# Designs tried in a protein design chat: VH-VL binders against b7kms5. Part 315

Target 1, 80 residues: b7kms5
Amino acid sequence: DTFETVRNTIRIESEVDESLRQLCHEERITKETWLEAAYLYLCEKPEELAQVIQLAQERLSQRKAIADYKRAKTMQERFL
Key: E = the ipSAE of ESMFold2; O = the ipSAE of OpenDDE; V2 = 0.75 times the mean of E and O plus 0.25 times the DockQ between their complexes.

## First folded at step 21 (VH-VL)

Design a_42 (framework fv_miptenalimab; at its last look DockQ between E and O 0.74; V2 from the best seeds 0.66)
Fold by OpenDDE, look of step 21:
Structure a_42 (fold): chain C 80 residues (1-80), chain A 124 residues (1-124), chain B 107 residues (1-107)
Amino acid sequence: as target 1 above (80 residues)
Amino acid sequence: QVTLVESGGGVVQPGRSLRLSCAFSGFSLSTRGVGVGWIRQAPGKGLEWVALIYWDDDQRYNPALKSRFTISRDNSKNTLYLQMNSLRAEDTAVYFCAHRVYSFEKWTSWFDYWGQGTTVTVSS
Amino acid sequence: DIQMTQSPSFLSASVGDRVSITCKASQDIKSYLAWYQQKPGKAPKLLIYAASTLQSGVPDRFSGSGSGTDFTLTISSLQPEDFATYYCQQLNHWPLTFGQGTKLEIK
């Protein structure tokens, strides 16, 4: 996609989003079409899909850990 | 109908090279989603996956064999190849080529059609 | 690597019998499992893919079940032509691996 701000229903980690945005810009595609193409490609190679799923699970776990940390920190600050 | 026919097998001495061929019909390896693989079977033993090649020429190998084996294709001839180098006695087997398909719905693949195999014997 | 362990390695049965062959994966492979039949001197033949989907042309006396780590191939009523060696295979995880095989013999 371009460097324009767009409304998304999918939240992407900022550094990843920026990198992806840049890639899409250089390749003259959009993040949407990239996601579609990537998924279809992986469906055609399900032997590779499992690896991506594992990475996605790891990233989800990291997001949860960060969220938990932020909540704990906020609570701590409230009682100081 | 899908058909696969292996050839190129024979008796070779250890350390030598051999190239197997798999002539196929009923499908094209240029068709998106299509794959073809090699699977071997030592005498009296089970099946062992060797390599897989996708329609886009992407290749996957059994790690134990990657350094010595190369899978390739010639779409114009509808032929799959397996270049085997530095052959060892343990490479003695029947080598099958098989048609690989996938399902969007099930997110998996399988080998739906197999050739009858070609025999490779490595002995001094 | 994912190890696939079949049981039993040898099975004796009679025509008409209900037989089951199990395949255990060393880790969760979801439903990414195929079953093959091989007769002596012949190429393997696909029976089941995606753990439970019957390949076209395969008799419906064959069925597959299971998910995760435990899988079963069942022949509801054994026919003379069913005596062969059967293999399970996990897909979607490199390297692709097969079970050691189950030889189904005539009792």
Scores: ipSAE 0.713, ipTM 0.906, lowest interface PAE 0.6, mean pLDDT 95
Fold by ESMFold2, look of step 21:
Structure a_42 (fold): chain C 80 residues (1-80), chain A 124 residues (1-124), chain B 107 residues (1-107)
Amino acid sequence: as target 1 above (80 residues)
Amino acid sequence: QVTLVESGGGVVQPGRSLRLSCAFSGFSLSTRGVGVGWIRQAPGKGLEWVALIYWDDDQRYNPALKSRFTISRDNSKNTLYLQMNSLRAEDTAVYFCAHRVYSFEKWTSWFDYWGQGTTVTVSS
Amino acid sequence: DIQMTQSPSFLSASVGDRVSITCKASQDIKSYLAWYQQKPGKAPKLLIYAASTLQSGVPDRFSGSGSGTDFTLTISSLQPEDFATYYCQQLNHWPLTFGQGTKLEIK
């Protein structure tokens, strides 16, 4: 076998995951092949890849802010 | 050997239209990752990006120009066109077309070969 | 839009000098920057892409460095044929934008 893969897990927002699963099902592809195709396509248009990276940064910051809020609230409850 | 040759420039009155041509050889616009851009240079001034067309016919424009300028292509002639409508004095420039390539390893693109340009003068 | 500001606008130097031209981006553009040379009456010619990679056929006295917002083009030993205007260009964000240019005169 010449194709080498790695196994990883990812966490996706529930609404996004549901939509993506439906799309992949309808198109008869997997999330993995969709991810690979999307990345390779964007690499051929680096100007657009940069825009996707900016969006990804915004989503990462939002997820981090939510996690920080939940942790701070949990600590408040432990000391109240 | 990549070559690009622009033509179709001239003197026109404000409000009129011109179509520029870019005849190219040594590459195919059907090759994935390839594109061609239009860049202009006003007399004594710097370079300004006008538009880019990708191998899959996807197009991007300088937003200041998008309402008036359109790229199209004729693959049977290895030729690109820049249709310029409602021309203004500030559109006076040399217009270059340039071959655009990219790198997977670097996650970026650049314009590696340029034509010699065609001059557009908008004057009443 | 990402503004690209070059310094100096005009540079005069002697053959054999080491010269540097800087380009500053208004936002982080990582390494997605190209340098072009343009001689009077001619089209631009690519020198450097991806901030630091030398284009094939360009003399190795040219080099590029920097990332993020601050970039430098260096000519290690200036030659008479290097008289030209130099432009940087960012490829990280629409619209694609160029610096205003640096005109290099050889004394």
Scores: ipSAE 0.541, ipTM 0.864, lowest interface PAE 1.7, mean pLDDT 91
ESMFold2 (binder alone), look of step 21: mean pLDDT 91; pTM 0.932

Design a_43 (framework fv_miptenalimab; at its last look DockQ between E and O 0.96; V2 from the best seeds 0.70)
Fold by OpenDDE, look of step 21:
Structure a_43 (fold): chain C 80 residues (1-80), chain A 124 residues (1-124), chain B 107 residues (1-107)
Amino acid sequence: as target 1 above (80 residues)
Amino acid sequence: QVTLVESGGGVVQPGRSLRLSCAFSGFSLSTRGVGVGWIRQAPGKGLEWVALIYWDDDKRYNPALKSRFTISRDNSKNTLYLQMNSLRAEDTAVYFCAHRVYSFEKWTSWFDPWGQGTTVTVSS
Amino acid sequence: DIQMTQSPSFLSASVGDRVSITCKASQDIKSYLAWYQQKPGKAPKLLIYAASTLQSGVPDRFSGSGSGTDFTLTISSLQPEDFATYYCQQFNHWPLTFGQGTKLEIK
């Protein structure tokens, strides 16, 4: 996984993905190894892991809200 | 076996400084995942978390004490320190150092074991 | 900060009794809770971590339950050596906070 080639099995917000890709490129690592390392690091600091989980939950809620909005908008447009 | 022994307590006047030490054995604070913290207990009162230091020298503080207290370590001596400045009467307490343990399986931490504590008395 | 409220603050019981101490968090702390026992003039001793996991060497008459905001420490049959003060502590939010303690006294 280089800056030029991206292989993802998960969906990441485009801006976040781009930023992460850039970071990995600069640090000569991969997103995969970064994720692995980050998770293991946080497991060693579960107090911090708890904070990250909260942020992740918030982001998930935002994704759902956006998805719901888009669906509603699409439906509205179909019946106008 | 893990052991922690606090020292440096005593009687001091308000406004003075004091440095506590915690000598530990059975583990190294340079070992990944290790943490050690300070917890204090005022006479006849409950427990209050003071600070925590991780193996990578990352530190966390009780916000109420951050401006006056500093946690640090000397890996070569297997010793934890608590620098206390501008001491107040309300800082009077037994100060414990405790080993912070974590679990990959449970994604949580706890303190075990604890030292026996060192007493700090701040009085005019 | 997350407030940890223990109930009761004082508890009188007899040897052989089943006793329960509760700890309520002001916010969801999931299972990031530990229970400690402290005897006069001694350091706290870990009993339970991760809300319900019994620490090695601790008698199985001690048990912990709960998640979210409500937690309970139970002693199924109180022994003479169990009269002490008990504290809960959360590890989910900075700063780490303790309950005010529950003093278990002999009736």
Scores: ipSAE 0.759, ipTM 0.928, lowest interface PAE 0.6, mean pLDDT 95
Fold by ESMFold2, look of step 21:
Structure a_43 (fold): chain C 80 residues (1-80), chain A 124 residues (1-124), chain B 107 residues (1-107)
Amino acid sequence: as target 1 above (80 residues)
Amino acid sequence: QVTLVESGGGVVQPGRSLRLSCAFSGFSLSTRGVGVGWIRQAPGKGLEWVALIYWDDDKRYNPALKSRFTISRDNSKNTLYLQMNSLRAEDTAVYFCAHRVYSFEKWTSWFDPWGQGTTVTVSS
Amino acid sequence: DIQMTQSPSFLSASVGDRVSITCKASQDIKSYLAWYQQKPGKAPKLLIYAASTLQSGVPDRFSGSGSGTDFTLTISSLQPEDFATYYCQQFNHWPLTFGQGTKLEIK
């Protein structure tokens, strides 16, 4: 292909990744083309993109809270 | 040049129905990223969003109006319709249609241009 | 629903004045806000989109600023044709909502 591409790695919650892999397999697409298509589609409907961003912010907050909990627990164990 | 012209307004009794038309030119509602909205303005009042239709026939409604109002289109005539059922006195307003535009780079949209509006009066 | 509150609701000013109208959102709407001008009996006209981007053909005495919840429309030197009602509108949350309007009158 004539497009320039960038290789990236990301960490996705395992249950979500499993579901996404299965969907992509059934639809005969790749995870990367799904991500590109989803983003491009949402950019044509910014009003709906805003809803996705809200959900993403909620998920980020939850992941941060879990990480903070684990860090605090490790600190407690280190000084006992 | 994008233009929109509303028509179909008039005086109707409460409980009746009315269909408004929005005839537009300078764009096609079949083109990706395009949309048209309906906005209304009661006498002496501010603006209230009514509905939006996207190029792919996806539709969004003001939840207060969703049960009574339906947006539809005829792409062969470049015309959009607002079917208004069970009309009430509070539906008295000027109804505008407006071209919905978006920016890929700014992740937002807006209405530009607007039609001049058609007046609906629900009385008696 | 996002409430958009404009201040002031009514403003009296003279030709040549610098005028500011504010719009406050009840929640963060980033920069997803437009400003419209409406004269009596006429359709609204877009002035500013994406909070600060001036629409083509709009005089550069109009400017927009702000992000998040607090936004300002400024007219740097008021002209006779600027006496109108001004509305903000957010595009970040369903349903789409407008401010209640700011009526700018000559005095």
Scores: ipSAE 0.557, ipTM 0.870, lowest interface PAE 1.7, mean pLDDT 91
ESMFold2 (binder alone), look of step 21: mean pLDDT 91; pTM 0.943
ESMFold2, look of step 22: ipSAE 0.523; ipTM 0.865
ESMFold2 (binder alone), look of step 22: mean pLDDT 92; pTM 0.945
OpenDDE, look of step 22: ipSAE 0.712; ipTM 0.909

Design a_5 (framework fv_miptenalimab; at its last look DockQ between E and O 0.95; V2 from the best seeds 0.72)
Fold by OpenDDE, look of step 21:
Structure a_5 (fold): chain C 80 residues (1-80), chain A 124 residues (1-124), chain B 107 residues (1-107)
Amino acid sequence: as target 1 above (80 residues)
Amino acid sequence: QVTLVESGGGVVQPGRSLRLSCAFSGFSLSTRGVGVGWIRQAPGKGLEWVALIYWDDDKRYNPALKSRFTISRDNSKNTLYLQMNSLRAEDTAVYFCAHRVYSFEKWTSWFDVWGQGTTVTVSS
Amino acid sequence: DIQMTQSPSFLSASVGDRVSITCKASQDIKSYLAWYQQKPGKAPKLLIYAASTLQSGVPDRFSGSGSGTDFTLTISSLQPEDFATYYCQQLNHWPLTFGQGTKLEIK
């Protein structure tokens, strides 16, 4: 699989995606295999998995907030 | 059958060091997913988590004890260690080692088998 | 740290009684909760993990329920060998923490 193929399936914040892409390149792995490995690793350490889940929830909330802001801004621009 | 046997306890003066050992059988700490932890219990008190070591030698500590206690392992001997430095009266307790397991299906861990404990008494 | 508060701290009951011990977490710990039984001079014994899963070999008169912050250990019909101290433990946040314990005594 190519990195482009994975990006089309999973939307990742651009800076994070770039960093992850760089890491995978250097380590001669793919984002897909990295995600698989990371998940399995965390499943073996559920005490740590809990922390990652919390971070993921926070990131989701941020995405929603940004999306809401963009929508509101677009609406304002249409009426001005 | 998983078994754990603690040793190394005794009476020591404050400020001294002591190393506890936990000999285990029925499992290997080199097996993915395996962990072993130390839990202590002061006389007449409850349980307090001390430290945990994973199969990959990753370690977690109770923040209150991290500066003085060190968990380690010797896979060739199937033995877990707890190095305790700068011992205090409040460290007086029975120290248990326990086998840690996890579940992929439940995304959680627990301590399924415990040793009988070794007693550490810190007194002047 | 997550505080685990058990209730009651002491419980008197008779053989045959249905008894419940509660454990409340100061924060959401999902189902990352275990229950242990400890008898005097002995090591703790695992009863329940993942809040409600019975450990192999443990009598089915023991059951666990709850999620989030409120958990309950229930013994449907108390047996003589069940008089002991019980502890809950959360495994969702570092450091791992235990409840203060519930001593179940014979009435």
Scores: ipSAE 0.747, ipTM 0.916, lowest interface PAE 0.6, mean pLDDT 95
Fold by ESMFold2, look of step 22:
Structure a_5 (fold): chain C 80 residues (1-80), chain A 124 residues (1-124), chain B 107 residues (1-107)
Amino acid sequence: as target 1 above (80 residues)
Amino acid sequence: QVTLVESGGGVVQPGRSLRLSCAFSGFSLSTRGVGVGWIRQAPGKGLEWVALIYWDDDKRYNPALKSRFTISRDNSKNTLYLQMNSLRAEDTAVYFCAHRVYSFEKWTSWFDVWGQGTTVTVSS
Amino acid sequence: DIQMTQSPSFLSASVGDRVSITCKASQDIKSYLAWYQQKPGKAPKLLIYAASTLQSGVPDRFSGSGSGTDFTLTISSLQPEDFATYYCQQLNHWPLTFGQGTKLEIK
């Protein structure tokens, strides 16, 4: 009769998180319920879900590239 | 039993308009997850997607046709429409409407039932 | 737009043969592909969705495989009613697009 939940931590780009927090505040919802609703809604429109996944892949690639650059720069500075 | 029946085709001159109808039964367009698409097939050619309407009245169009074609519905008649304006010879085709369904588990959709089509011929 | 390229465009085969039709997408479409059968003067009929799942009522001699950019429809033993044109369709990118078709004829 009640939903089981799991606790997770995630990192969201600060500008995106700030905008999302403002939206959730104005709509009187939580980030968690927004995430759940967005996913469930998109599952009913897989053609649109595909577009969201494409954007997510682009953002993931960008975040990985930035992380790799920072790690390589730190190691270079230790040896130079 | 899902069925779809297209009508409203015919011979028209270039530059004219034509409205196709898709009468359906066995489902409601108000049901979450349901959609209906329009697909066309020129004589001797393959299939080309025209438009899709979702249960919440959200619509998507083939960008080559978007400026001239509009999909809409009349829930009281269980009918969809395809309004085609500024018709060209290249619009000559059989036009099908098709029931669109989806899967949560597979994260994809498909067209499971198609109507028999209605023929549009654009010629001078 | 995602181009879907089918091979071969034309195939002649005998009843009882095993045949395969391929569909190649111009970019990754995961498994979001459907296969349709169409006979002359008739509407298309869904065979397979999600690349490999058979539609209800479709004989199990039909199978689909592949993911990403390369997909195959296989008929393990052709029957007389299988001679038709076959189309693949991707449902991963707007606009939705179909392959150009593969016409399968009796030899």
Scores: ipSAE 0.562, ipTM 0.871, lowest interface PAE 1.7, mean pLDDT 92
ESMFold2, look of step 21: ipSAE 0.546; ipTM 0.867
ESMFold2 (binder alone), look of step 21: mean pLDDT 92; pTM 0.940
ESMFold2 (binder alone), look of step 22: mean pLDDT 91; pTM 0.940
OpenDDE, look of step 22: ipSAE 0.717; ipTM 0.911

Design a_6 (framework fv_miptenalimab; at its last look DockQ between E and O 0.71; V2 from the best seeds 0.66)
Fold by OpenDDE, look of step 21:
Structure a_6 (fold): chain C 80 residues (1-80), chain A 124 residues (1-124), chain B 107 residues (1-107)
Amino acid sequence: as target 1 above (80 residues)
Amino acid sequence: QVTLVESGGGVVQPGRSLRLSCAFSGFSLSTRGVGVGWIRQAPGKGLEWVALIYWDDDKRYNPALKSRFTISRDNSKNTLYLQMNSLRAEDTAVYFCAHRVYSFEKWTSWFDIWGQGTTVTVSS
Amino acid sequence: DIQMTQSPSFLSASVGDRVSITCKASQDIKSYLAWYQQKPGKAPKLLIYAASTLQSGVPDRFSGSGSGTDFTLTISSLQPEDFATYYCQQLNHWPLTFGQGTKLEIK
């Protein structure tokens, strides 16, 4: 596998980013073009888009929970 | 002008099979974003979604019917099909095919044009 | 599955009346809702899509409103040709589901 460093304007979970990177490499596309294509494809199938949105909401909730936990832990450590 | 015409309905005995056809014009099922679906209506009852086929041959089914019904297409003939197997009395209905469209701006789809339907009667 | 519940199931009204039909979803379906009109022996006809967008060719006396779980189809001034059965449909979740229908009858 070859690796390419790219500038991202969005933050992606590391394991997902790695997997996506690998996929794009194998398919000779970029993450950007993949995202564009995926979105357009889902727009053409809004019935499926709705499901993806739900998954995205769940992931956002998880991110928030993790962030809150980390903040709480850091605070605890400061007062010990 | 989009038009859809169903055919293939009739009277059949339980356990038998029947294939419905939907001949359409005014659009191509090979065009991105296009879909066509089957919706049925039992006598004196409401509407029930059966299946949907997309331009890319992706298919969706009502889970209650998936094991017995198959949606397919022939683009060269501009025809949609519904293969119905192991027919039951409760499958008695008028079967409609309908043109499915979507909107990028609204992120939703709908069935804008419907055929007049073909009647399927399953009885002993 | 998402259950779509229409209210009322039967409605009697007179020409000129303002009538409203409601559709309630068992889950949030955002604006993924369509309204259809069906006359006896005929195919359903699309009236409204995306909850509130009027289909081309449909009289503007028809309107749709709502989002989330509660939706309403309104006919501002009932015409003789409007007596029919109306159905709502959600397109947010598989399987696609319809309301049980509302039969609008002449009083």
Scores: ipSAE 0.752, ipTM 0.916, lowest interface PAE 0.6, mean pLDDT 95
Fold by ESMFold2, look of step 21:
Structure a_6 (fold): chain C 80 residues (1-80), chain A 124 residues (1-124), chain B 107 residues (1-107)
Amino acid sequence: as target 1 above (80 residues)
Amino acid sequence: QVTLVESGGGVVQPGRSLRLSCAFSGFSLSTRGVGVGWIRQAPGKGLEWVALIYWDDDKRYNPALKSRFTISRDNSKNTLYLQMNSLRAEDTAVYFCAHRVYSFEKWTSWFDIWGQGTTVTVSS
Amino acid sequence: DIQMTQSPSFLSASVGDRVSITCKASQDIKSYLAWYQQKPGKAPKLLIYAASTLQSGVPDRFSGSGSGTDFTLTISSLQPEDFATYYCQQLNHWPLTFGQGTKLEIK
């Protein structure tokens, strides 16, 4: 039978997106097929999937820290 | 069904090298998702993971052993090897190879079938 | 490295007893834990994978529970063939580490 699909938008750090876009173009694939393939492949190596999850957690923490810094900087600038 | 048989153990002097073999049957290491690990057990001690090889020839090692140990395979002979260089007294152990399987739904793996092991003794 | 600490290291029990062995991980390993049984001079035998799933052919007196950092292997009614050493192993983080073992002896 046919797969149900979901439309999504995601936000990716611009330098990472540029690199991923170039890779997908050169390999003649789409970001969506790359994402699906990467996930399915890592599920066959759950020991490595765990390492990817750790990296994802670190990147999430970084994004939160940058957002907090920008928020604090904006508050400081309103008093100048 | 699945069987693994280790060989190549023996008594060796410190600093020497030894190659262990793991002959297997009942599965193909070329099958996606399959792997084989090496685990060792020093006399009277617990189990220590040594290395894992995946179906696509990717390899992972215990960092303490990486500089001296190499896992490899010969799929035409259904055989895996553990090359052990610069052997030390603490490498004295029974060495097991074990079949590694995974679950897509549970996002984890395990070692379901083990060989009986081969004994390596490093002594002067 | 993830340290896996088993308790107790030694356990004396009688046939028919209910026994429990615990395994504690130094950090969250989710449910990515296996339990093995090993008799002297023999290879380990898989009992439980994914923390709580019983391996085919293993008697239902064995069960596993827990997630995160705390895990338990339970034998509901100890049989003569259950006297062995038991090991947990985490599969969430390289290197793949085992607990130090729990030796279950006849009283």
Scores: ipSAE 0.546, ipTM 0.861, lowest interface PAE 1.6, mean pLDDT 91
ESMFold2 (binder alone), look of step 21: mean pLDDT 92; pTM 0.941

Design a_7 (framework fv_miptenalimab; at its last look DockQ between E and O 0.70; V2 from the best seeds 0.65)
Fold by ESMFold2, look of step 21:
Structure a_7 (fold): chain C 80 residues (1-80), chain A 124 residues (1-124), chain B 107 residues (1-107)
Amino acid sequence: as target 1 above (80 residues)
Amino acid sequence: QVTLVESGGGVVQPGRSLRLSCAFSGFSLSTRGVGVGWIRQAPGKGLEWVALIYWDDDKRYNPALKSRFTISRDNSKNTLYLQMNSLRAEDTAVYFCAHRVYSFEKWTSWFDYWGQGTTVTVSS
Amino acid sequence: DIQMTQSPSFLSASVGDRVSITCKASQDIKNYLAWYQQKPGKAPKLLIYAASTLQSGVPDRFSGSGSGTDFTLTISSLQPEDFATYYCQQLNHWPLTFGQGTKLEIK
């Protein structure tokens, strides 16, 4: 039968998104199948998943610090 | 029933090599999510993790041992190997292999079944 | 490396006593901790995984609690077969590390 899916939006740093888009294009996959595969693979190796979570926490902290420093300026959604 | 049996231990001189074996049954190392670890225990001391191999042949080592120890497998024999080179007195220990499992829901792993170990003694 | 520090290193108790063993991680390891029991001359035996989940076949007098950096193994009423060495292990950071052990001896 068909996979049940949920439609969501997320914000990704522009340089990271550009690199991910190019990778997915070259490998002929979609961003969402890449995310699903990466998550499922890491769940089978929780020791490695823990390292990814640590990096994610560091990135989140860095994004918050940058946002606080630039509070006086307005951030806009990127236009396509 | 999961079982693991280590072998290949013995008394060796410093600088020599040994190859330990871990023969296992009740699981396949080709099954997704499965792994096997090596853990050692020096006489009168605690436990020290040595290495882990995953079902997809991905491997992780204790950094202190990585230059001298290599984990490998033979799927046709349900056997795992630990090649230990340039042995030192500090490598004297009982070496255990242990079955590693994980929980998708809990996002963690553990070693649920252990072999009885094989003794390596490095002395003059 | 994550250091796992157990307290006490040595514990003397009588059959029927309630005892607790603590394990402190040098960094946050969430609940990614296991407890093992080892009797002399034997391999370690898993008691608890994910900090608080009891392994199948382990008596319910054993319990685990804690998260983050501070963890406790409790034995509610000691039995003669519980005199052993106990180890905690974190599985959140490479390299995987164990506590130094707590030897539980008969008074």
Scores: ipSAE 0.513, ipTM 0.852, lowest interface PAE 1.9, mean pLDDT 90
Fold by OpenDDE, look of step 21:
Structure a_7 (fold): chain C 80 residues (1-80), chain A 124 residues (1-124), chain B 107 residues (1-107)
Amino acid sequence: as target 1 above (80 residues)
Amino acid sequence: QVTLVESGGGVVQPGRSLRLSCAFSGFSLSTRGVGVGWIRQAPGKGLEWVALIYWDDDKRYNPALKSRFTISRDNSKNTLYLQMNSLRAEDTAVYFCAHRVYSFEKWTSWFDYWGQGTTVTVSS
Amino acid sequence: DIQMTQSPSFLSASVGDRVSITCKASQDIKNYLAWYQQKPGKAPKLLIYAASTLQSGVPDRFSGSGSGTDFTLTISSLQPEDFATYYCQQLNHWPLTFGQGTKLEIK
């Protein structure tokens, strides 16, 4: 892959996305093929998939918390 | 047809080592997605998972046994091994090797075929 | 670790009976559960995987149900060859763990 701007259908945390892009570049693969391969690999090891799912749930929870905080902050600023 | 045959069991004194073998046929441990594991059963007791090895040589262990047991394979011989060190009386059991499979659509694995087991007795 | 608790530990029944064995997980394991049958001096035999999928070659009098924490193995009409010990196992969570077993004896 390259560092060219591409259209994504998913949103990835900026630091993670950058790191992943760098990895893909070094390994001469694409983010898309990496995701595909990673998922298939985990399907072959469902015992490991369970751990990844837990991590994904935690990350989702964090995203929600951040979103809630931002909304609250915006509201606060609106009434000040 | 899948077959697994354990060997190497015997009577040993505490502190000694023993290596078990599992000769298998009907599948290859080099096949993507395949796994083979060890499960043991103490006399009159239930089943206890010991270790698992994947096709890519990735390994998982029962935490209680990891420091003393090592799972390995020889694909050229279609043989699975369990190196057991510092054996204890509580290691006395029948040791089974089992074929592990997975399903993409079910996101889970299971042990579909088991050997008849080999008996390990640890006693002074 | 995930504890798997089977009930009952011992069960007496007669040929023709409908019998059920339960397995309870200490936490949610979704449908990642297998059932095995073991006869004395023999290797365990897979009966059910993914909680409810019947292994090929296993008689359809065997069935599995449940998800989350509560699971059940049912034998609709007990046959003479069904008297054995049965084990549940949770998959997908290290370390893999089994129930303590249920010994099904002839009444």
Scores: ipSAE 0.751, ipTM 0.921, lowest interface PAE 0.6, mean pLDDT 95
ESMFold2 (binder alone), look of step 21: mean pLDDT 91; pTM 0.937

